# VHH binders against Asparagine synthetase domain-containing protein YML096W: the designs that were tried, part 32

Target 1, 314 residues: Asparagine synthetase domain-containing protein YML096W, of Saccharomyces cerevisiae (q04489r210to523)
Amino acid sequence: YEVTSEIDLNFTSLSEVSKNLYAVLRDSVKKRVESIHPRHIENSPIAVLFSGGIDCSVIVALICEVLQENDYKCGKPVIELLNVSFENPRTGLFPSDTPDRKLSINSAKTLQNLYPNVDIKLVEVDVPYDEYLKWKPFVINLMYPKQTEMDLSIAIAFFFASRGRGFLTSLNGERTPYQRHGIVLFSGLGADELYGGYHKFANKPPHELVEELTRQINNIYDRNLNRDDKVIAHNGVEVRYPFLDEYVIKLSTAEIPINFKVNKLILRKVASQYLKLDGISSEPKRAIQFGAKSAKMTKDGNKHGTDLLKENRN
Short names: E, the ipSAE of ESMFold2; O, the ipSAE of OpenDDE; V2, 0.75 times the mean of E and O plus 0.25 times the DockQ between their complexes.

## First folded at step 8 (VHH)

Design zd06 (framework vhh_6qgx_2)
Fold by ESMFold2-Fast, scan of step 8:
Structure zd06 (fold): chain B 314 residues (1-314), chain A 125 residues (1-125)
Amino acid sequence: as target 1 above (314 residues)
Amino acid sequence: QVQLVESGGGLVQAGGSLRLSCAASGFTFSSYGMAWFRRAPGKEREFVAAIRGSGGYTFYTDSVKGRFTISRDHAKNTVSLQMNSLRPEDTAVYYCARDLGYDYEESWGLPFDYWGQGTRVTVSA
C-alpha cells in the first residue's frame, strides 16, 4: 500500500470520509462476526482485547451494532472485554490502580450504557508480579527471534489476555472469578499504523508522516501481527483484526487526507459521529490522558520506597 | 558501565551441590531484581530463579523448587544461586541477568537488559 499525500486543511471532506470509513469498518467487523456464527451467535461469546482506548472501543461498538441486526431467540449476546493489568512493584501500582484499568472501567460503562441489549462483561485480568516472572521466559521463547522491549510487552499482554482468567466487579465492588468462554478474540491492531496513533507522529510534517505510515502499514505483519499470532494461538483462540481488512486498508491509505491522521482525528470523528463514544473521542486532551497507560521508569531510576509494596503484595 | 560476572560453575556428581555467584557493578544494585537463566546443550535459554530488588520475594521454575535457593547480598552487590541435589538434567550454562522490572504500557523498559557471559555447570551421572 501507498499512503496518499492529499491534504484537506479546511476539513471540507471530513464528514464524507468519516462516513465512508464508518461503513467499511462496520462491514469489516460484520464479516468477521458472521464468520463465527453466520446465523446464530446468541450462544457464542466474542472476546475483545480491551484497553478502554479509542481503537478497541470502536471495534466493540461496531460488534454491538452488528449483533443488534439479528433477532436472538435466547438471552443477550455476550462480549468479553479482556483488560490486562500488571502489578508494578517499581512504581507502587497494583493492577487496580493502573491508568489503563481506570480507563477500561469508564469506557466499558459507556459501552454498556449505549448497548443495553448486549451483555458486555469487563473481565479484569490481574497479573501479579510473580505470575509475570513465571511466564515471561515462556513468552520470550514463543516470540523468538523478536527481542525488543516493545515486542515483549505486547506479547505478554496478549498472552495473559488470551488465557482469559480474571474477575468481574459488581456494582457494589464484589469481585467474582471469571474465565473467558469466547474462542474468537478481536484486536484493535492496525489503527495506530493507519490513523497515526503513536505519539512520535504528533509533530511530523505531512511528507514525513506519509513516508512513516506507508512504512508501518507495509511492515505490520512482520513487526506486530506475526509475534501476536504466535502468543495468542498458544492459548487456543482465533484472532480477528478488523483494521487490517483489505477494504479498510485501501480506504484508509488512498482516500483519507494525511492531516486527518494527526492524533487519530479521522477515527475519533467516526467514534463521535457514528458510535456516540462520549469521553473517548471528543477532545485531544482527553485522548492524550487515555493514552497515558502508566508512568515510565527511567533505566537509571532509584525508587527504594516502591520496594515496600512488594512485601505487601496481594 | 553495567557488568555482571558469574562464577562458581564446574563439574559435580549427581546429588552434589554448587553455589553460583554473580558480581554486579555499575548500577544501584538494590533498585533492580536479579535472575538466573540456563541453556542446556541443544536447547533454548530457560528461566531458573529470580529475586526482587528488596529481597525476600523469590521465584523458581518448578523443576528446581526445593533444590535451588536464590539470594542476594546488597553489601557485596552479589546475587547467588545455591544448587542442591543436582541432577544430570541440570547440566547447562548458567547466566546472571538484571531484571529491570516493568511498568505496564506497550513501551515497557527492557525486562532483562544486561546479561553475564555465563558459567558452565556439568552434572555427571
Scores: ipSAE 0.000, ipTM 0.133, lowest interface PAE 15.7, mean pLDDT 74

Design zd07 (framework vhh_6qgx_2)
Fold by ESMFold2-Fast, scan of step 8:
Structure zd07 (fold): chain B 314 residues (1-314), chain A 125 residues (1-125)
Amino acid sequence: as target 1 above (314 residues)
Amino acid sequence: QVQLVESGGGLVQAGGSLRLSCAASGFTFSKYGMAWFRRAPGKEREFVAAISGSGGYTFYTDSVKGRFTISRDHAKNTVSLQMNSLRPEDTAVYYCAKDFGYDSESTWGLPFDYWGQGTRVTVSA
């Protein structure tokens, strides 16, 4: 894939490009929802890896639009939003204190209000520190040959999210244990690589951003999918990647002017104009490992990733 | 009310220099990026240069790189375009523009929500 260097500083194409992106994203989600056996939709909810940010919220809204096209025999269709949060004894943070948990609660409420005909469940996956320590060596072995501490922090967050053990919090604040039932997980992977989540133009000349996004999208299998597929699939779920649909990638690389990717402008425009996600579309993206506070969890936080992995492999 | 007033245009011989200025009012100047656009007779508006709200980042179209310099003065609420080594192809009406203000560190990639009336530059062969 080659990312276009086209620039549209008059924004004359923004409306048309936003409409086209909405259409291909909706078709991408529709194909993946429709690939799920109808019996599974009725009896097993659809799960989504959820941080409350714009990428996954766009996917949730599109799933809701697709589900509302169908008549269901057994009540409302169910979506499980899997939101992971870690107890961190080094920082003293509780799972409720993480940025992703706070954002996820607000974004889930927005989505629940927009789609009352879908039963949207926010599954609060709280990871106690002792559970983190227990499963850490196992996740390190699953993610091999990836060996950096950044890879570990992302992998372990995905592991616990896909495992799907958490709590539902009622309107009066009561928390009841909940286990994921959905066997298909939707992920927002690919949005950062397509729409500029990593880089801002203020720190990069346009040609450098084009080169970087081209590198990221062409290397996504090695950088993310290979690791994430190993970790998520271990928990017996199938992952769907709507942003990595062939038609989404082709349109996003060939037809979206590079300046529409500054601060994910094009994706935020789709979210606000077509999905009524105005409050969510203004929220900055946070990487899953930092929002979930899975990085720097030990009092040995100054250890390099390679040192950490050597200690755990003995 | 946002107001942008350009000045400094005129007639100049090829190889000469001109300095354009844009006086801005009605908004917090340092928080918004500014840009220069131009429109040659019979052509559509073309981007020329942009500067971030902080002044830390600049961006130029290829045809003016090395010849034009954009700058800003926060004390005077002014953005300027120094034009050197002018060519007949630079003949146009030059417009000052204020960006939408999404990120004060962005040089471009944001909609421009206000434009000035323009100042005319004519470069003779």
Scores: ipSAE 0.005, ipTM 0.325, lowest interface PAE 10.5, mean pLDDT 77

Design zd08 (from b03, 27 letters changed; framework vhh_6qgx_2)
Fold by ESMFold2-Fast, scan of step 8:
Structure zd08 (fold): chain B 314 residues (1-314), chain A 126 residues (1-126)
Amino acid sequence: as target 1 above (314 residues)
Amino acid sequence: QVQLVESGGGLVQAGGSLRLSCAASGFTFSSYGMAWFRRAPGKEREFVAAISGSGGYTFYTDSVKGRFTISRDHAKNTVSLQMNSLRPEDTAVYYCAKEFSYGYEDSLYGTPLDYWGQGTRVTVSA
C-alpha cells in the first residue's frame, strides 16, 4: 500500500472523508460480527482487547451499533472488554494505579451509557508478578520465532488479556472473579499505522509522515500479526482486525489527506461526529506505564526493545 | 544516534538538595516520555520519577513523593529532577531513560523504555 501525500489545508474534504471512513469501518465490523455463527452471538459474548483508548472504543461502539440491529430472545447481548495490567515491582505502580486502567474504567462507563441495550463488562485482568514469571517461558516458546524483549512484552500482554481471567468491579467497589466466555476477540491493531497515532508522528513534516505510515502498514503482518495470532489463538479464541480490512486500508491510505492523520484527527472526527465518543480523549493516551504491561523491559533498562531474549529454549 | 547525558550528581549532606539534568539528542524530544531510575550499591535498579512527552503527567515512587520534582524543557531538550530533603537512602547512581520508540497507541501494554544514559552518582552523607 502507498499512503497518499494529498494535503487539505482548508479541511473542505473532512466531512466527506469522515462519513466515508465511518461507513467503511462499520461495514468492516459488521461483516466480522456476522461471520460469527448466530447461536454464538446470542449465547456467547464478543470479546475486545481494551485499553480505553480511541481505537478500541471506536470498535466497541461499532460492535454495539451492529448488535442493536438484532432482537435477542434472552436478555442483552454481552461485550467483554479485556483490560490487562501487570504488577511490576520495579516501577512502583500496581495494576489499579496505571493510567490505562483508569482510562479503561472511564471509557467503559461512557460506552455503557451510550449503549444501554448492550451489557458491557469491563474485565480487569490483573497479572501478579509471580504469575508473569510462571508463564513467561511458555509464552517465549509460543511466540517463536520472535525473540526480542519487545515481542515478549507485547506477547505476554496479549496472552493474559486473551486468556481473559480477571475481575468485574461493581459500583460499590466490590470485585468478583470473572472468566471470558466469548470465542471471538476484536483488536484495534492497524489504527496507529493507518491514522498516525503514535506520538512521534505528530512532529513529522508531511513527506516524512507519508514515508513512515507507508512503512508501518506494509510491515504490519511480519511485525505484529504473526506473533499476535499465535499467542491469542492458543487461548482458543479467533481474533478479528477491523482496521486491517482491505477496504478500510484502501480508503485510509488512498483517500485520506495526510494532514488529517496528525493526532489521529480523522479517527477522532469519526468518533465524535458519528459515535458520540467526544468525551474519550486519546491525548495524552498514556503517560509512561512501565509498571503495567512490560515487566521485563522496565526491570532491565539496559535492554533495548529489539534485543534478543536470554531465555531462548531449544 | 540517540544519546542521553546525565549531570548534576555529587556529594550532599542529609536534608540538602541537588538538581539532576539529562540532555537528550538524536530524537524528537517532545514526542517521548522520560524517566529517572536509580541503582543503590548492591541493589537492583528502581523507578524514581517519570514525565510524559507533553509534560502534562508526572509519576513518582512513594519514597520520593513531595521531595522530588521532575520537569522538562522542550527548548533545551532536557529533563530535570529536583531533589529536596535528601536522605542517606537516596544514595545511588541516577539514570535517565527514554520512552520506547515503536508500538501501538492502543495502550494494551505499558510504555517501555528503550534507551538509557550512563548515569550520574549521588551520595548523601548521614
Scores: ipSAE 0.000, ipTM 0.140, lowest interface PAE 16.3, mean pLDDT 74

Design ze01 (framework vhh_gocatamig_d2; at its last look DockQ between E and O 0.01; V2 from the best seeds 0.00; counts 0 for: pae O 8.8 > 2, unsure alone 62.0 < 65, grease 24.8 > 24.2, placed apart)
Fold by ESMFold2, look of step 9:
Structure ze01 (fold): chain B 314 residues (1-314), chain A 125 residues (1-125)
Amino acid sequence: as target 1 above (314 residues)
Amino acid sequence: EVQLVESGGGLVQPGGSLTLSCAASGFTFSSYGLAWYRQAPGKKRELVAGISSGGYTVYMDSVKGRFTISRDNAKNSVYLQMNSLRAEDTAVYYCAKDFSYGYEESLYGLSLDYWGQGTLVTVSS
């Protein structure tokens, strides 16, 4: 893949490009929903790794559009939004009180209001600090050979989300324990690499952004998928990645001007123009792909995401 | 107050040249990108050329190779050298503050804040 260097200084193609991206994303999600065996989709929920951010919210909306095309004889289809939040040992903040959880609650409400004929459940996966410490060594061993603090923070968040033990919270604030039932999980992975979600080149000349995004999308398997697949597969789920569809990548790299791939502008325009996600499209990227800040889960507070884990002496 | 004052417009024959100048005051000039926009009668204002605070330049396709944007931080001034002028270059040209690599909508979500009063360029005959 090679990312185009084209710049559209006056944003004249923004509407046409966003329409084309919406169409290929819809087809990517449709293919990945319709390939679920009918017994699975009719008898069990579809799950989504959900941070409340734009990437996963677009996926949820598109899944809902596909489900609305199909009638079910046995009631409403169900989508499980799996949101992980960690206890913050530095502040004592409970998982339910974190800003990331609050974003996810608001985004889930928006989606629920838009799609009343789909049962969209926000599964609040709360991780106490002692649970984090309990599973940390296991996840470190599972993600071998990846060894950084960044790798750990991402992998452990995916581990708890895919395990899917959490709560449903009613409108009056009462919580009931809930276990994920869906075995097919959708993930927003790839959107950052395609649409400039990582911030390190935001104030760089366009040619540097072209080089970086080209590098990121060509290396995504080695960097992210190999680690994540091992962790997620442990929990017995199949993960699907709509942004990594061949046609989505081809259009995104070759046909979207480079200046639309800063701060995910083009994806935010798809969300607002075609999916009525205006409130969500204004939200900033989270440091972790969904609503967890596990990279800073230490009372010391001085570790960096690229630091080598002390337990990795081999 | 922020002030941007354009000058150097006028009447010129096709194929001719003009240099537009923009004198800026009221802000730390070297910290901001500058741009030239133009507006022909009945058309939307469009970006012609921009220069970032770091000196990176961009041009709309129809003026590449004919126009050159430059800045002089010691004089708080931005210039647009316009060569090989065509009738379709006829417009009011505006100097603007806060240009950033052409990412303005995507990175900052803001329109440019401050504009000059404009200088008319007419290319005819």
Scores: ipSAE 0.219, ipTM 0.666, lowest interface PAE 4.0, mean pLDDT 79
Fold by ESMFold2-Fast, scan of step 8:
Structure ze01 (fold): chain B 314 residues (1-314), chain A 125 residues (1-125)
Amino acid sequence: as target 1 above (314 residues)
Amino acid sequence: EVQLVESGGGLVQPGGSLTLSCAASGFTFSSYGLAWYRQAPGKKRELVAGISSGGYTVYMDSVKGRFTISRDNAKNSVYLQMNSLRAEDTAVYYCAKDFSYGYEESLYGLSLDYWGQGTLVTVSS
């Protein structure tokens, strides 16, 4: 795959490219949803790896759009949003206190309000520190030969999410145990590699972003899919990657100007313009600016995902 | 207390040249991207040229090859050298802080925190 180095500063072009991306993403999701619902089987749950962020929320919204095109005689279709949160003894944070959990709760509410004809269940997968310690060695074995701290963080999250054991929280705050029923799991993997996940490139020549995204997309199987497939499949789940559809990749690499990929501009435009995800897509990009502010955030965000695993070193 | 002050505008004949200057104060100039925008009567404000903190430059298609944006970090200044001017270049030109070619706000000239007062360029015979 060759990522285009073209730059486009035309107001109209961003809207036109966003429309094209929306169309091919919707087709990608539709193909994958339709393969789950054979003619004789209705209303099977669909699971989604969910952080509340833009990547997975776009996928959820597109799944909802596809599902609402069909007449379901056996009740509302169900989507299970699997949100993993870990107890952190270093910071003293409970799973319910994490920013990721808070974002997921708000994004799930937004999506449910937009799609009242779909039953969206936010499954809060809480991982106590003791459970993390118990399963950590097992997950390290499953993800072999990957051995970085970042690889473990992602693999362990996928392991607990795909396991799907969590809670549903009612409007009055009551929590009821819930087990995932969907055997097909959608992931937002590929969005960072196609549309740029890091603001650090806003200050760099565009060729550096072109080189980085080209490297990431061409290495995605080795870096991500090989690891994730092993961990997720262990829990009896089949994963779908809508962003890695052939037509999505071709459009995204060849036809989307490189400047539309800084901080996922193009994906945020699709979310706000076509999916009414304004609240989810409007991360405070103004606050992430050049200079001392951006440099500080970049340094904090780049803290050492490549550090090797140091489980119990004396 | 950020301040941007444009200068260098004026009346020029088609095919002529002008150099616009933007003097900046109140921030660490070398850390920020800067850009020139323009607004013609009855039209929306549009990005003309941008320069990153590292010196990378971008230009709208209609000015590419004719205009050159540059910066002097020692003088806290951004310049727009305009050659082969056309009647369609007639506009008020604005300097803006915090340019990024990947920001929607930068592309559309919307809600940027710091703008100059503008300098009028008229291309007419």
Scores: ipSAE 0.139, ipTM 0.591, lowest interface PAE 5.5, mean pLDDT 78
Fold by OpenDDE, look of step 9:
Structure ze01 (fold): chain B 314 residues (1-314), chain A 125 residues (1-125)
Amino acid sequence: as target 1 above (314 residues)
Amino acid sequence: EVQLVESGGGLVQPGGSLTLSCAASGFTFSSYGLAWYRQAPGKKRELVAGISSGGYTVYMDSVKGRFTISRDNAKNSVYLQMNSLRAEDTAVYYCAKDFSYGYEESLYGLSLDYWGQGTLVTVSS
């Protein structure tokens, strides 16, 4: 794929482009929801890897729209939002204190209010430090041949999130243990790569941004999917990536002006204009390792994300 | 109600082969990890092999290369193919359901929530 270098300085095409993006995203999600075996939909809810950010929130909203259009005979459809947070001794934070957890709670409430006919469950996946240490060697083996600290921080977050063991919190604040039932997981992966969601891109001139985004989208399989799919698939779930739909990628790379891809401007426009996600659209997104605080779990502050893991693979 | 029913046990000579089956019901079979355990007389129950919902497998060291765990989601069944059987393999074999989707919980003595009644495997000349 080739990212366009077109610039719309006056944003004259923003409305039209956002409309087109909404349409193609909607279709992408619809296709992926409707291809799920009916028995699975009836007996097992859809799950979403959920940070509370704009990417996954857009996906949830679109899923809700699709579900509302379908006349399900078996009652209120369920969507499980899987939010993972780690106890991090280095930072002193508990799972409930992580940015993603706080964001996910707010975003879930917004979505619940927007779609009352869908049973949206926020599954709070808390990972104690001891549990992190216990599973760390296993995840390291599973994510092979990836072997960096960054890879571990990401992989282990996806591992626990997709496992889906956590808690539901009632309106009264009571927490009950909960195990996800969904076997089809949706991910917002691709949104950052398509629409310039990473903070490091925010100050890049347009020509550099074009090059970077072109690189990101074309390397997404090798960099992300190979790692993520393995650790998630271990938990017996299928992952679907609506943003990586062929038509979504084609439209996003070739037809969206590059200046609309700064800080996911175009996606935020879609969210606010078509999905009523104004509150969520203004929130900054963090990578999963930072949002869930799975990065740099040890007090050794000298580790870098690019460092190779020192632990021996069993 | 969750049910696990083992079958296929019996008497076999050293070097022989045997296939154990476990028929499962009462839960979404494809979503959960499964494991085989064994307990010999006077010994503790031990993990023999596990298989995640995703199909990843783990084996105890003494059975690696000889035993193979597999699952058929269409039949709601998990299997243990045992080759090159030894006298020390004599035990009651149990199938177990993992609380979650992996087999790893079993490795750590964690959350197996259901067990079968077991099937006896005797390896003797």
Scores: ipSAE 0.009, ipTM 0.300, lowest interface PAE 8.8, mean pLDDT 87
ESMFold2 (binder alone), look of step 9: mean pLDDT 77; pTM 0.787

Design ze02 (framework vhh_gocatamig_d2)
Fold by ESMFold2-Fast, scan of step 8:
Structure ze02 (fold): chain B 314 residues (1-314), chain A 125 residues (1-125)
Amino acid sequence: as target 1 above (314 residues)
Amino acid sequence: EVQLVESGGGLVQPGGSLTLSCAASGFTFSSYGLAWYRQAPGKKRELVAGISSGGYTVYMDSVKGRFTISRDNAKNSVYLQMNSLRAEDTAVYYCARDFSYGYEESLWGTSFDYWGQGTLVTVSS
């Protein structure tokens, strides 16, 4: 794919393009929901990898819109929001203290209020440090040939999230153990590559942003998808990537002016204008490993995210 | 204020033994993992051994079977028992409150705030 370098300063164009993106994203989600057998939707929830941020929240809202088009005979359809949080001895943070957990609680409440006809469950997946240490060698084996500290921090977050063993917290604060039942998992992967979500791009001039986004979207399979598919599939789930739909990619790369991608402007506009996610649409993006605090858990004398895991490590 | 105070380093002959101790203060000791790192002349700093809050241990391959890490939560201390010492074990040994490395390279090197001053171990005839 080739990312357009066109710049458009007309606010009317932003609204028009946002409407087109909303329609194409909705169709992308609809195709992926409708490919799930109806018996599974009635008997098993749809799972979503959930940080409380804009990418996954847009997906959840679109899933809710699609589910509301169907008249299910067996109660309310269920969505499981899988939110992972790590105990991190370096930062002193417990899973309840992570930025993603706090954001996820508020975003889940917003979604629950908007879609009362869908049973939206926030599954709090807490990972104690000792559980991290037990499963680390196993995840390293699953992510082969990816061998960097960065790949491990992301893979382990996805591993525990997709495993889906956590808690539901009631209105009075009581926590009940819960296990994921959904066999289909939706992911927000692709949004950062399409709409300029990485923090380092916030200050890039448009010409440089075009080059970087073009590189990212063309390399997404090797960089993210291959690794994440292996780790997630191991837990017995099928993953869905609505942002990686061919029509979403084509519209996003060829027809959305580059200046509408600064700080994910176009996606925030879709969220606020068409999905009523006003509070969520203003939140900054974090990579899952930062919000869940799985980053900075590996210790072996090296200091770089690209450092290899194979230096005589246990 | 987090403080780590090391002791036990010194001169030892090949095949000898040393016990390094690290006394910690300024934090809830039982809630954190602790680790021993070393840096030999001309080499990068490397993890020698680590122990989690729950007692799980990790070791670099070259010291497995020779070194033992342990902790005493009642004394807020971590220990490294070093047996069958070799010339290649000569290094400055550092006690560290357990940490990991972050995703962005600009953040990866900014957390050495909770280290001891280091103690020299020299293995020589």
Scores: ipSAE 0.000, ipTM 0.113, lowest interface PAE 17.4, mean pLDDT 74

Design ze03 (framework vhh_gocatamig_d2)
Fold by ESMFold2-Fast, scan of step 8:
Structure ze03 (fold): chain B 314 residues (1-314), chain A 125 residues (1-125)
Amino acid sequence: as target 1 above (314 residues)
Amino acid sequence: EVQLVESGGGLVQPGGSLTLSCAASGFTFSSYGLAWYRQAPGKKRELVAGIRSGGYTVYMDSVKGRFTISRDNAKNSVYLQMNSLRAEDTAVYYCAKDFTYGYEESPYGLPFDYWGQGTLVTVSS
């Protein structure tokens, strides 16, 4: 894949490209929903890795639009939004205090209000520190040869989200234990690589941004997909990646001007203009490890981005 | 709900000056970039000047040295000081909020989705 270096300052072009991206993303989601056996749709929910951010919220909204095109025999279709939050003993934050949990609650309410014909369940996956320590070595082994603390923080968040053991919170604040039932899990993976979601891209000159996004999308399997597939699949789920659809990638790399990818402008435009996610489209992107507070849980904070595999062998 | 209210437009003689103001509400002002766009009769809307939350500014080539954009976070306001006005500056001027978060500054002139009602600037003798 080769990312275009085209720059376009015409706001009419932004709207036209946004419409095309909406259509291609919706088709990508539709193909992946329709690949689920009818028995599973009617008897099992669809699960989504959910941070409350724009990437996953766009995917949820598109799943809802696709589900609303069908007349289901077994009542409302169910979507399980799997939101992970970590206890952080270093900062004293409980899972309920994380920015990601707060954003997820607000985004879930927005989606529930927009799609009353879909039963959208926010599954609050709380990860106590002792539970994190218990599973950390196992996840490190699954993600090998990836060895950085950043890789681990992402992998461990995905591991606990895909396990799907959490709580549903009622309107009166009562929390009931809940276990994921959906065996098909949708992920927003690929959006950051296609649309420039990382903070470090905001100030890059166009040629560097083109080079970096080209490198990232062509290396997605080795960098992210291989690791995430291993961690998630170990919990008995089948993952779907709508952003990694061939048509989505081709449109996103060849036809979206590079300046429309600063802070995911093009994706935010799709969310606000076509999916009515105005409140969500304005929220800053956080990588799952930062929002879930899984990063910086190492006992010795002076490890300078320590190779965690080496540390655990001591 | 995001609200942007422009003011300060009017009729001015060539070579004159005007200051446009935009009062913002419904969002955390200090966290977002803001910009001034204009639309002249029969032309597309174009970026005139932008200011990011960190203070970085961008200007259209034809207004560099003549126009100055500034912001006051305490008053939730952005301003466009226009000097040495020319007939070709005649347009409706729009205040816009972008989706670019302040901590993620960019040198690109990004399109904006939230618009005010506009204020008319007429430069004629």
Scores: ipSAE 0.000, ipTM 0.147, lowest interface PAE 16.8, mean pLDDT 74

